# VH-VL binders against Probable low-salt glycan biosynthesis epimerase Agl13 (agl13), part 8

Target 1, 156 residues: Probable low-salt glycan biosynthesis epimerase Agl13 (agl13), of Haloferax volcanii (d4gu69)
Amino acid sequence: MPNIHDVEVRDLQVNADQRGHLVEVFRSDWDEYEIDPEMSYYSMTYPGVVRAWHRHLEGQIDHFVCPKGRITVGIYDDREDSPTQGELDTFVIGEHNQQVIRIPGDCWHGFKAIGDEPSLLINYPTNLYDYEDPDEERIPYDDDRIPYDWNAEIHG
Below, E stands for the ipSAE of ESMFold2; O stands for the ipSAE of OpenDDE; V2 stands for 0.75 times the mean of E and O plus 0.25 times the DockQ between their complexes.

## First folded at step 1 (VH-VL)

Design U16 (framework fv_ustekinumab)
Fold by ESMFold2-Fast, scan of step 1:
Structure U16 (fold): chain C 156 residues (1-156), chain A 122 residues (1-122), chain B 107 residues (1-107)
Amino acid sequence: as target 1 above (156 residues)
Amino acid sequence: EVQLVQSGAEVKKPGESLKISCKGSGYRFTNYWLGWVRQMPGKGLDWIGIIYPGDSKTRYSPSFQGQVTMSVDKSITTAYLQWNSLKASDTAMYYCARQITYGGVTYYFDSWGQGTLVTVSS
Amino acid sequence: DIQMTQSPSSLSASVGDRVTITCRASQGISNYLAWYQQKPEKAPKSLIYAASSLQSGVPSRFSGSGSGTDFTLTISSLQPEDFATYYCQQYHTYPLTFGQGTKLEIK
C-alpha cells in the first residue's frame, strides 16, 4: 500500500498459454486514470544500473511497467504542501509481479534494474517530452538528501 | 510541535557498555532521519551519524564508524546510541536531532534533544 | 571531507551592534549551509538553513547570505539574548561537518 499521496498501484492480468502471454498495460477506461497518457516509450537497463533521481514540475504523471526483468522503483515525496511530505515508497515489479506504478512527477523517482537479466521499463507519461525545453529535474542517484540507499543489501 | 527527549546523564567506567536514548514525538518518526552529534567538554559540535527509522538505514561519520552503533525501536518512537566498551575519550554531551526535507531536498537539523551527558572516568 | 572554517573564534559586542560572523567551506557547497545558535548549558537551536532561509520563529534581525564557499551570518541589532556560540554546518556532502564555532561575548 503506497504511503505517498497520489501514488497508485494497479495489478496487471497476465494472459498466458502455449503461444506466450499478453498483458494489457493501459486502458483509458481504468477508473484511477483521470488524465490520459500523451506518449509511451521504453528503456532497457542492464543489471545493477540505477536511473534516478528524476522530477517533473509541470504536472507530468509517469506510469512504470516492467514487462521483462525486475526493477525496484523508488519514490520520495518532498512536495511543499503534500500531506505525505517526507514519505518514501519502494516497489519491486517485473515479470513475476506485473503492476503499473502511477507516479506523480513532482515526487522524486527512479528505478534500479535487479536480477541477472536486462530489465525493460515502459513509461507512459501524461505530458509530451519537449526536446527544446524538457521538464526534468535531476539529482545524483546517490544524493543522501533522499533517505534511500539503492545499494542496500537484502538479507533473510 | 516536534519534541526529542533524551535519557538522563550517565556515569561509567572505561570498558563498560552503554545505551542512551532519544524519544521523538509530535511528528511521524519513521519519515525523518535522526542524527547524533557529540560535543566534548568546552569544544564544538561533531557529527556522529544519521539513521532513517523507516528502514534502519545508517550513515556514520568515518571518525565514528565502528565506535558506536545507532538503532531505533519504531514501536516506541525511540532511537538509540550504543557503545560496547566505553573509553575516557567518550566523555561528552550527546545530542540527537531531527533532519528535515523542505521545498526541495535539504538536510539540516531543525529540532534538537536536550542532550545526554556521558562521563567516563576510572 | 569538507572543512568548515569560522571566523572569528570569538567576538565582543554591545547591545545594538551589527555583528557579522563568517564561515568558509574548503569546497563548493552551493547553498547547503545551516547556522545554529547554542546558549550556555543548552542544546543548539536551528537558526538558518539553505544559507539564507530563516527558521520559523527566529527574529528578523538574523540573516544569512552567501553561496559556494563563503557565507555570513548577520545580526543587525544585537539583543541581550543573542550572546551565544554560533555554528555553521554544511549538508552538501557526507560526512556532515560543522565549523568550530564563534563565541559572541558581551563587550
Scores: ipSAE 0.000, ipTM 0.478, lowest interface PAE 17.1, mean pLDDT 85

Design U9 (framework fv_ustekinumab)
Fold by ESMFold2-Fast, scan of step 1:
Structure U9 (fold): chain C 156 residues (1-156), chain A 123 residues (1-123), chain B 107 residues (1-107)
Amino acid sequence: as target 1 above (156 residues)
Amino acid sequence: EVQLVQSGAEVKKPGESLKISCKGSGYRFTNYWLGWVRQMPGKGLDWIGIIYPGDSKTRYSPSFQGQVTMSVDKSITTAYLQWNSLKASDTAMYYCARHPTYYYGSGKPFDYWGQGTLVTVSS
Amino acid sequence: DIQMTQSPSSLSASVGDRVTITCRASQGISNYLAWYQQKPEKAPKSLIYAASSLQSGVPSRFSGSGSGTDFTLTISSLQPEDFATYYCQQYHTYPLTFGQGTKLEIK
């Protein structure tokens, strides 16, 4: 279970046969989501690259899916009114662990591409991107306000 | 071992209220949805709804919306199915079953079932 | 709502027989299909999920196949304890729906 209030994980069903596989990444009849997505986009990120930290202050909820490659998703709860203020969640998702990570946009969030190949991230946010006045706050990936090291050594 | 243990059989009159229970053990109760299924005498299985104990989110079949209420008490790892006013047509076996996911649409549908609670409503 | 139709509604078979039960969805459900076994006066037991994945502890004589709208449950060599009613269930779309059941009887 996630540590942070309103962070949710959905396992995705991989429908595979001799021709390949198919994964549904969103359906409008998944009514456990209180707000439907307004758009969807994807990004390609090369191994070792970190895209963090971002947050949205006007109610946007993000949904991260990694259908190709592998990423570590990081989420930090810095919300003063949150019962989980100060908590951090990390998730490893990708082609061999297909999940949707639901992210309250007012939590700091980001991801790092790991493994040996580029990673594809699909995000379907609940708010349309406003090109004239984006709802996007950014701080550096190594900002001391968030106690997480994207470059920590992994053993095994 | 995962177990779902349901409350005992009930005999009621039309118009009476009733609350039956399903107690989970052997797993993290708040990590799995809990479903309810009705089976009328001699008939097949009919899905009532599911509830997520972590936050009490519910999904009801349209046929049961407003007819019955699902709830949970996390402190005793117990789910409930409740009627405010029973009808003779509510006579059935009621099953609870575990849904091994954080929320619906992924994973396995129902993997472990309770033994059932027979509810008899007679006029 | 997605309607699930099983065929046949009942069948008679002998121990050692190969038995096939069919389930059809009124619209595409990919592989979001489960099979359950129910013996008289007992709770249903999970057999198969994701159309073809065997539930842990279920004997290997049970298998499932299909995708989209047409699905089958096969018992390769029927045993005495297999006489029961079998249900398919879609979990692709709310509300969850079951087939009407197939009663497997002794010949």
Scores: ipSAE 0.000, ipTM 0.488, lowest interface PAE 17.3, mean pLDDT 86

## First folded at step 2 (VH-VL)

Design B7a (from B7 with heavy chain V109Y; framework fv_bebtelovimab; at its last look DockQ between E and O 0.07; V2 from the best seeds 0.00; counts 0 for: pae E 16.4 > 2, placed apart)
Fold by OpenDDE, look of step 2:
Structure B7a (fold): chain C 156 residues (1-156), chain A 123 residues (1-123), chain B 109 residues (1-109)
Amino acid sequence: as target 1 above (156 residues)
Amino acid sequence: QITLKESGPTLVKPTQTLTLTCTFSGFSLSTSGVGVGWLRQPPGKALEWLALIYWDDDKRYSPSLKSRLTISKDTSKNQVVLKMTNIDPVDTATYYCAHRGYTVSYKGYFDYWGQGTLVTVSS
Amino acid sequence: QSALTQPASVSGSPGQSITISCTATSSDVGGYNYVSWYQQHPGKAPKLMIFEVSNRPSGISNRFSGSKSGNTASLTISGLQAEDEADYYCSSYTSSSTVFGGGTKLTVL
């Protein structure tokens, strides 16, 4: 259960057989999340690489899916008017945990590719990327304004 | 190498506005991730965080004192200014400015402090 | 009522080891891995001794160590020396603030 207001997570059905598997990563009739993407893209990220932090202040909502590999997704609510200001959500999604994460764009968010193989991330943003005036703010992944360590060791 | 020094009035009257200046060296507030904060400590009491300003002019304030505080920076002068309005005797304290650097080792913490300046609020 | 609670005082003899606890007493404390410790001698500015629970800045004696269990962080000072007599403050984050404990006065007997 997400801690941050407006963050949502949906389990994705993996349909596997002797031929492979199929996963529906987006359906327009998933009305519970009001997904209205304007575009989609995917990125490939090598293990250990962190892509954080950025946010969108013009109303964009992101939807992250990781069909291959595994990623840790971090979301930090720094919204002044948010009832969950200061909250941090972390999710591990990927090939073996197929989920879509709805991310309020005005939250700081990012991800780290984990595991031992490259990770593919598919994003369904609700807004078009403006090449001339991108709706994007960025801070370093280890910025001290966000109390999260992407490189923290995992202990058993 | 990094040094900070607080300056301003040491005696202020109630209801006045306290203006303190932090002059620093050894780092630049244009460096990504760097911040400078203000803290205070009433005599014989605990430390209290007041405000913080980052390189990109993002500002953070203590929730309880936010309405009274204004922090600003002049990067070219290596100065950070704190203004506190409606001063009261309860605000009597040693005021510190401190470096909150963007480093792997010290991120998120105040690793360098000024010597502090005692501000007494009295009629 | 403070977000971080410390004992008011601790004492030890030279050569002994002492531990100062810092317990998050509020659910608002979120920076569990971002606990720092400061040493403050009378009339002096605080000095960073430990950051991120257990890391020492350069120049800090290895007699100072930090740990954490649950919601309690601990500062341990081994081989206690007279110069260690000071106030010690823990610090961390809430959702909207940097917070400090009430401080612990360490007396070297």
Scores: ipSAE 0.000, ipTM 0.575, lowest interface PAE 11.7, mean pLDDT 90
Fold by ESMFold2, look of step 2:
Structure B7a (fold): chain C 156 residues (1-156), chain A 123 residues (1-123), chain B 109 residues (1-109)
Amino acid sequence: as target 1 above (156 residues)
Amino acid sequence: QITLKESGPTLVKPTQTLTLTCTFSGFSLSTSGVGVGWLRQPPGKALEWLALIYWDDDKRYSPSLKSRLTISKDTSKNQVVLKMTNIDPVDTATYYCAHRGYTVSYKGYFDYWGQGTLVTVSS
Amino acid sequence: QSALTQPASVSGSPGQSITISCTATSSDVGGYNYVSWYQQHPGKAPKLMIFEVSNRPSGISNRFSGSKSGNTASLTISGLQAEDEADYYCSSYTSSSTVFGGGTKLTVL
């Protein structure tokens, strides 16, 4: 269960047969989930690369899916007056665990491609990207304000 | 220790292009998240933001002045340059450059400032 | 587009506490943590006193504190001293600009 208010996770149905699989990642009749995208984009990220931290303060909500490869999604709630201010959520999603993560844009967020293969991220944000003045704040992935280490050792 | 210093002409004529240079030390504009901004303050008036440039060459300009401003950087010389075209007497002000924290939007703050340089527009 | 409104002046006696307000118009969005305050003595460059609503940079006295309620940020100076006499500016943002308030002249009586 997510720690952060308004972070949500939806398991995606993987429809598999002898030819492979099909996964629906967005439907307009998912009323309970309220996915209302204005655009979609994808990125391919080489193993070990971090793309963080980003924040949007004009009402954007992001929806992350990872249909190929594997990523760690990180979300840090630094919102003023949030009931979960200071909380951190992490999720590992990808081919092995297909989910969509709903991310309030005003939380700091990002991801790291993990494993040995490139990772494909698809995002369905609720706001159009403004090329002249993007609603995007960025801080370095290792900024001390966020208590998360993307490169922490993982031990069994 | 972060320091910044403005340099350029102290007297310019209307219609000319004003070129100001910010020379800084104690940080590099190649450091992710870092930016430098330009601001001004007419004598006896409030502070006004003009422009920002970040380590990744992302540039932001005051909307009312955007057509007149160009900001650029020379990372190897630790310099940021502001050009303002078509100077008018209303542009008489003390011009400051300032270090901008790790935000690439309009929502950051200016933690270190140069001492400023007064630019007077004649006539 | 939205302006930040500050009182033109405030005054207080040594040892007292005073508060300077900075009110954003309705175009600002609540829940943002990006208001900063600057002190400026005559003939000097501005100095950052408070960032992100309530944080103090290294070397700033704990007599200076910041807070926010709705669309209004406040700078509070406790234990007023003669050296606090200066102009004070708040700063925030619009969707397309970094903006400053008009400034507040603090007089220490």
Scores: ipSAE 0.000, ipTM 0.514, lowest interface PAE 16.4, mean pLDDT 85
ESMFold2 (binder alone), look of step 2: mean pLDDT 89; pTM 0.924

Design B7b (from B7 with heavy chain S105K; framework fv_bebtelovimab; at its last look DockQ between E and O 0.04; V2 from the best seeds 0.00; counts 0 for: pae E 20.0 > 2, placed apart)
Fold by OpenDDE, look of step 2:
Structure B7b (fold): chain C 156 residues (1-156), chain A 123 residues (1-123), chain B 109 residues (1-109)
Amino acid sequence: as target 1 above (156 residues)
Amino acid sequence: QITLKESGPTLVKPTQTLTLTCTFSGFSLSTSGVGVGWLRQPPGKALEWLALIYWDDDKRYSPSLKSRLTISKDTSKNQVVLKMTNIDPVDTATYYCAHRGYTVKYKGVFDYWGQGTLVTVSS
Amino acid sequence: QSALTQPASVSGSPGQSITISCTATSSDVGGYNYVSWYQQHPGKAPKLMIFEVSNRPSGISNRFSGSKSGNTASLTISGLQAEDEADYYCSSYTSSSTVFGGGTKLTVL
């Protein structure tokens, strides 16, 4: 279970047949996590690349899906009024673990592409991106304010 | 419709282990976000949270009672079991099981409760 | 000591408005925006009345409202009715714990 309040994880059903597979990544009748996207985009990230950290302070909620490749998602709660302030959540999602991660935008969040192939991330944010005034605050991936090392060695 | 019901002994002796079972309907503990918790209330006193188990078998315990508590689930039977060791007369209380809301808004609150079962600890 | 402090009792006459306070007295409560309120009649299980400070679950009368100021959350009951006589508990939680106030007995005069 996620440690951070308002972070949610939903398993996605993979329907596979001789033609390939289909995964429903969003349904308007899903009410468990209040998924209400205003837009969608995807990014391709090469293995080993870290895209972190940023947050949204104007109420945006993100919904991450990784249909191809594999990513580690990191979420850090630095919200003053949060009952889980100081908590860190990490998730591994991807082609072989189809999940959607609901991310409170006002938490610091990011991801790292792992594995040996590029990863596709699809996001369903609840707010439109404003090109003239983006709702994004960014800090370096290795900022000491967040106790997470994206490049830490993984041991078996 | 969500319902929960507590069952177990209503009279236990000191030092024994109390085992309570919560049987529920109207929801599944295989559903993401769902949890079932145990609470208690001594006669004439305040509510106290004891333990919580989630769909993914993640467990939470009251810090003060953690060493005495074990919570488990049987999803196929729609049951959650609470075990409390080394029972004492001070543990006399009405014990409730309750549903944890699975939506974001209800996260962390108990939106549906059983009727409760009074457990008396006496020698 | 309880992490949440409530008055032991409050009273009001039918038709009046009363307020029950819940003050966080410990850091163990965590954030202050996730206070919930429960109503409990004698011999009955608690009933969720308010969640996240000010939100009412479906089926809860709009006579019940919640607010907060600083470290104090408040439950207000307007148009007080005899059936409102009960114990009221505030609650809050962290990722690892749930806490309750000491409860407030509401008497309708």
Scores: ipSAE 0.039, ipTM 0.696, lowest interface PAE 3.7, mean pLDDT 91
Fold by ESMFold2, look of step 2:
Structure B7b (fold): chain C 156 residues (1-156), chain A 123 residues (1-123), chain B 109 residues (1-109)
Amino acid sequence: as target 1 above (156 residues)
Amino acid sequence: QITLKESGPTLVKPTQTLTLTCTFSGFSLSTSGVGVGWLRQPPGKALEWLALIYWDDDKRYSPSLKSRLTISKDTSKNQVVLKMTNIDPVDTATYYCAHRGYTVKYKGVFDYWGQGTLVTVSS
Amino acid sequence: QSALTQPASVSGSPGQSITISCTATSSDVGGYNYVSWYQQHPGKAPKLMIFEVSNRPSGISNRFSGSKSGNTASLTISGLQAEDEADYYCSSYTSSSTVFGGGTKLTVL
């Protein structure tokens, strides 16, 4: 379903019973994690807040999971020589649709918390974060160079 | 083969409006992501960015000079024009136009430059 | 007034390595994204040497390398040669503007 080369999506199995549910979000034998994560972190993001656009230039791959709340993930392929250069992928994930999204770090990417509740993002990047010299490029979320409007009205 | 060439007056008087034309070949300003910028360099001093225009007519200006600058394009003539109003001696410089890279490899850089044209403002 | 600060000059002897720094001078990070380096010989237009911090355009010698640490980007020239004597500029941009450092004059002794 993804438009962008090397973007992958895996439906997560929700194992539910009377106590609630359990979801595995990482296994080393899943194709999306062929390159092992080196760390994990989470963020809580208030409704309506956008955290974009980010890019990593040293080979990092990100894996986004949203176990609580709901986010729109945006990915724009600006990679040189990509067979899908110029393509845009968007995914809505969260409690209602639990998936892991594999994101090539050299694509522009980010997310917006949507719905009425804070959203929990967990990331499993394949590179350690270097606090003294982070591998992160940023451009504003509303930069005209990426053809995506995070605040576009959603209609029926 | 990408080439750019600056043209315009080489000697101007204070208070005049300077008009510089960049004529280019080897690329089209209709190509998505492509831009052309103007820069200058006073004799013996650092490079200074002036303005940038993109294929979709988005324009960017140096904040300190924005009130004096106008950039425009004519895609059918392969030209970009810079106008600078109220010229004074501090504006004496070599003026360059440059291609703004549009591929991922060169995005966000000036990868091809014109030879430059010296504009002298009389005192 | 530039958001990017470079040393005014640097010197080295043939065969040595030298490093030119480029530091964002504001507390905000936005001014040093997409750091690139340009070489300019006297009387000539600038030439792109490094883009996106560490990438070399085709045809640029591997003696030129770029890196960054925190808010400081660095251009390193190894095996210094006489023709490397030139002015070197770092550049970056925000969403609304492009900035250049003040330039560094490299003298090969």
Scores: ipSAE 0.000, ipTM 0.468, lowest interface PAE 20.0, mean pLDDT 86
ESMFold2 (binder alone), look of step 2: mean pLDDT 88; pTM 0.913

Design B7c (from B7 with light chain N33K; framework fv_bebtelovimab; at its last look DockQ between E and O 0.08; V2 from the best seeds 0.00; counts 0 for: pae E 14.3 > 2, unsure alone 74.4 < 75, placed apart)
Fold by ESMFold2, look of step 2:
Structure B7c (fold): chain C 156 residues (1-156), chain A 123 residues (1-123), chain B 109 residues (1-109)
Amino acid sequence: as target 1 above (156 residues)
Amino acid sequence: QITLKESGPTLVKPTQTLTLTCTFSGFSLSTSGVGVGWLRQPPGKALEWLALIYWDDDKRYSPSLKSRLTISKDTSKNQVVLKMTNIDPVDTATYYCAHRGYTVSYKGVFDYWGQGTLVTVSS
Amino acid sequence: QSALTQPASVSGSPGQSITISCTATSSDVGGYKYVSWYQQHPGKAPKLMIFEVSNRPSGISNRFSGSKSGNTASLTISGLQAEDEADYYCSSYTSSSTVFGGGTKLTVL
């Protein structure tokens, strides 16, 4: 259960048969998403690599899916008007826990590829990337005011 | 101690390209999160933001001036360069370069400024 | 014109409190979440006084405070002193651009 206002998680249905499986990652009739994503992209990230912290201030909403590998998603709510300001959400998603995470873009967010193989991230944001004037802010992944350590030892 | 200094021509003719260099010390543009911006202030008038470049070469430009501006960096020389094309007398101003901090507490602000350089566009 | 509107001037007497307003146009909601304020004395570079609406950098007097309500940010100077006479600019940031208000001239009477 997310701590942050407007962070949402949807379990994805895995449709398996003798050829493999199919997972729908977006449908326009899913009410919990913006029904008009503007683009989609994917990235491959090597194990142990962190891609954080990013945010968008012009209304972009991100949707993270990890169909191959495994990632930890981190979200920190620094929004001035948020009822959950100061809250942190972390999620582990991947091929054995297939979910889409809806991320308000004006929260700080990012992910780390975990496990021993590269991770495939699919995102379908609600805003186009403007190459001449991108809506992206960045701070270091280890900024000490975000209470999350991407490199903390994992103990199980 | 963070310091910045603007350099370039003080008198330019209309239609020329203005090239300004910001030379800084006390920080590096190889440091994640850090940026350097350019601003200007016409004599007796308000501040105007022009452009910003980040450590990862991400660049931002004032929407009204973006077609005339190019910002670039040379991290090894601790320099940021602004070029403004098709200079006009209305571009007469004091030009500042300024440091942008990378921590969440200083996001989006210019915390250290150069002393500025006056650029006069002749008529 | 600027997307941030400030009064052209304000004045106050020594020892009083004054407030300078900064109002965003309705189309720039993202840009107004992170308001900063700069002080500029004649002939000098601007100096950061307030960032992220209400935070003071190290070395800035606690007589300066900031707040926001809706699309209007305010800079309050308490215990007004002659040295506070300067131009004051609000600024806001979006990931795509930085904007400044038109500036407010503070006169200490």
Scores: ipSAE 0.000, ipTM 0.537, lowest interface PAE 14.3, mean pLDDT 86
Fold by OpenDDE, look of step 2:
Structure B7c (fold): chain C 156 residues (1-156), chain A 123 residues (1-123), chain B 109 residues (1-109)
Amino acid sequence: as target 1 above (156 residues)
Amino acid sequence: QITLKESGPTLVKPTQTLTLTCTFSGFSLSTSGVGVGWLRQPPGKALEWLALIYWDDDKRYSPSLKSRLTISKDTSKNQVVLKMTNIDPVDTATYYCAHRGYTVSYKGVFDYWGQGTLVTVSS
Amino acid sequence: QSALTQPASVSGSPGQSITISCTATSSDVGGYKYVSWYQQHPGKAPKLMIFEVSNRPSGISNRFSGSKSGNTASLTISGLQAEDEADYYCSSYTSSSTVFGGGTKLTVL
């Protein structure tokens, strides 16, 4: 369950058979939350690589799906007027845990590819990327303004 | 290797503006992730965080003192300056500047401190 | 912002173990998850003893350890020595603020 206001998670149905599997990653008739993407792209990330942190201040909402591999998604709410300011959400999604995560773009967010294979991330942002004036603010993944350690040891 | 040293007046009068300078070595405030903060401690009382400035000139202030504080940096001189307006006897304290870590392990903490400078506010 | 509460004082005899608690009144991550501890001897600057709840910086004695349970972080000092007599402060941070507890005076009897 998300701690941050406006963060949503939806389980994705994996339909598997002898031929493989099919996963609906977006449907306009989903009622859990409003999804209105303007574009889509995917990125491939090698294991251990962290892609963090960035945010969008012009109203963009992201929707992360990881159809292959596995990623840890981090979301930090630093929104001044947010009722959940200071909250941190972390999710592990991927091939064996198919979920879509709605991310308020004005929260700091990022992900780390984990496991032993490259991860594919598909994003459905609500805004078009402007190559000449990107709505994207970035800070280092280990910036202490966000209290989260992407490389923290994992214990059983 | 990392050292910090506070300098400034040790005696100020009420209503004046206190200006303190932190001169440091062993690190650069041009390094991504690095910050320098100011803290204070009234005699016999607890530590209090005042302000923090990052390498990219992003600044943080104590919510209760924000209106009175201005922090700035001169990277070329390895200096950070804190200005506090409308000084009052209640502001009498030892003032510290401290390094805020860049590393994953030491992020969020003040790992190196100056020796502190006692500032007394009196008429 | 987060508030941290410490006992005003604790005491122990040489060789004993003592624990200092630090309780966060906020559920924010910066309120308890990333608690740090500082040691301060009279007339000296604070010294970082524990970071991120339970990690020791290089050079810090393994007699110092940190833990947490719920919203309460704890600093444990084992094998108390005379030099351990000092004030101890817990601290935590968010992206916008840094907070300290009220401090705990440790007396070695």
Scores: ipSAE 0.029, ipTM 0.658, lowest interface PAE 4.0, mean pLDDT 91
ESMFold2 (binder alone), look of step 2: mean pLDDT 88; pTM 0.915

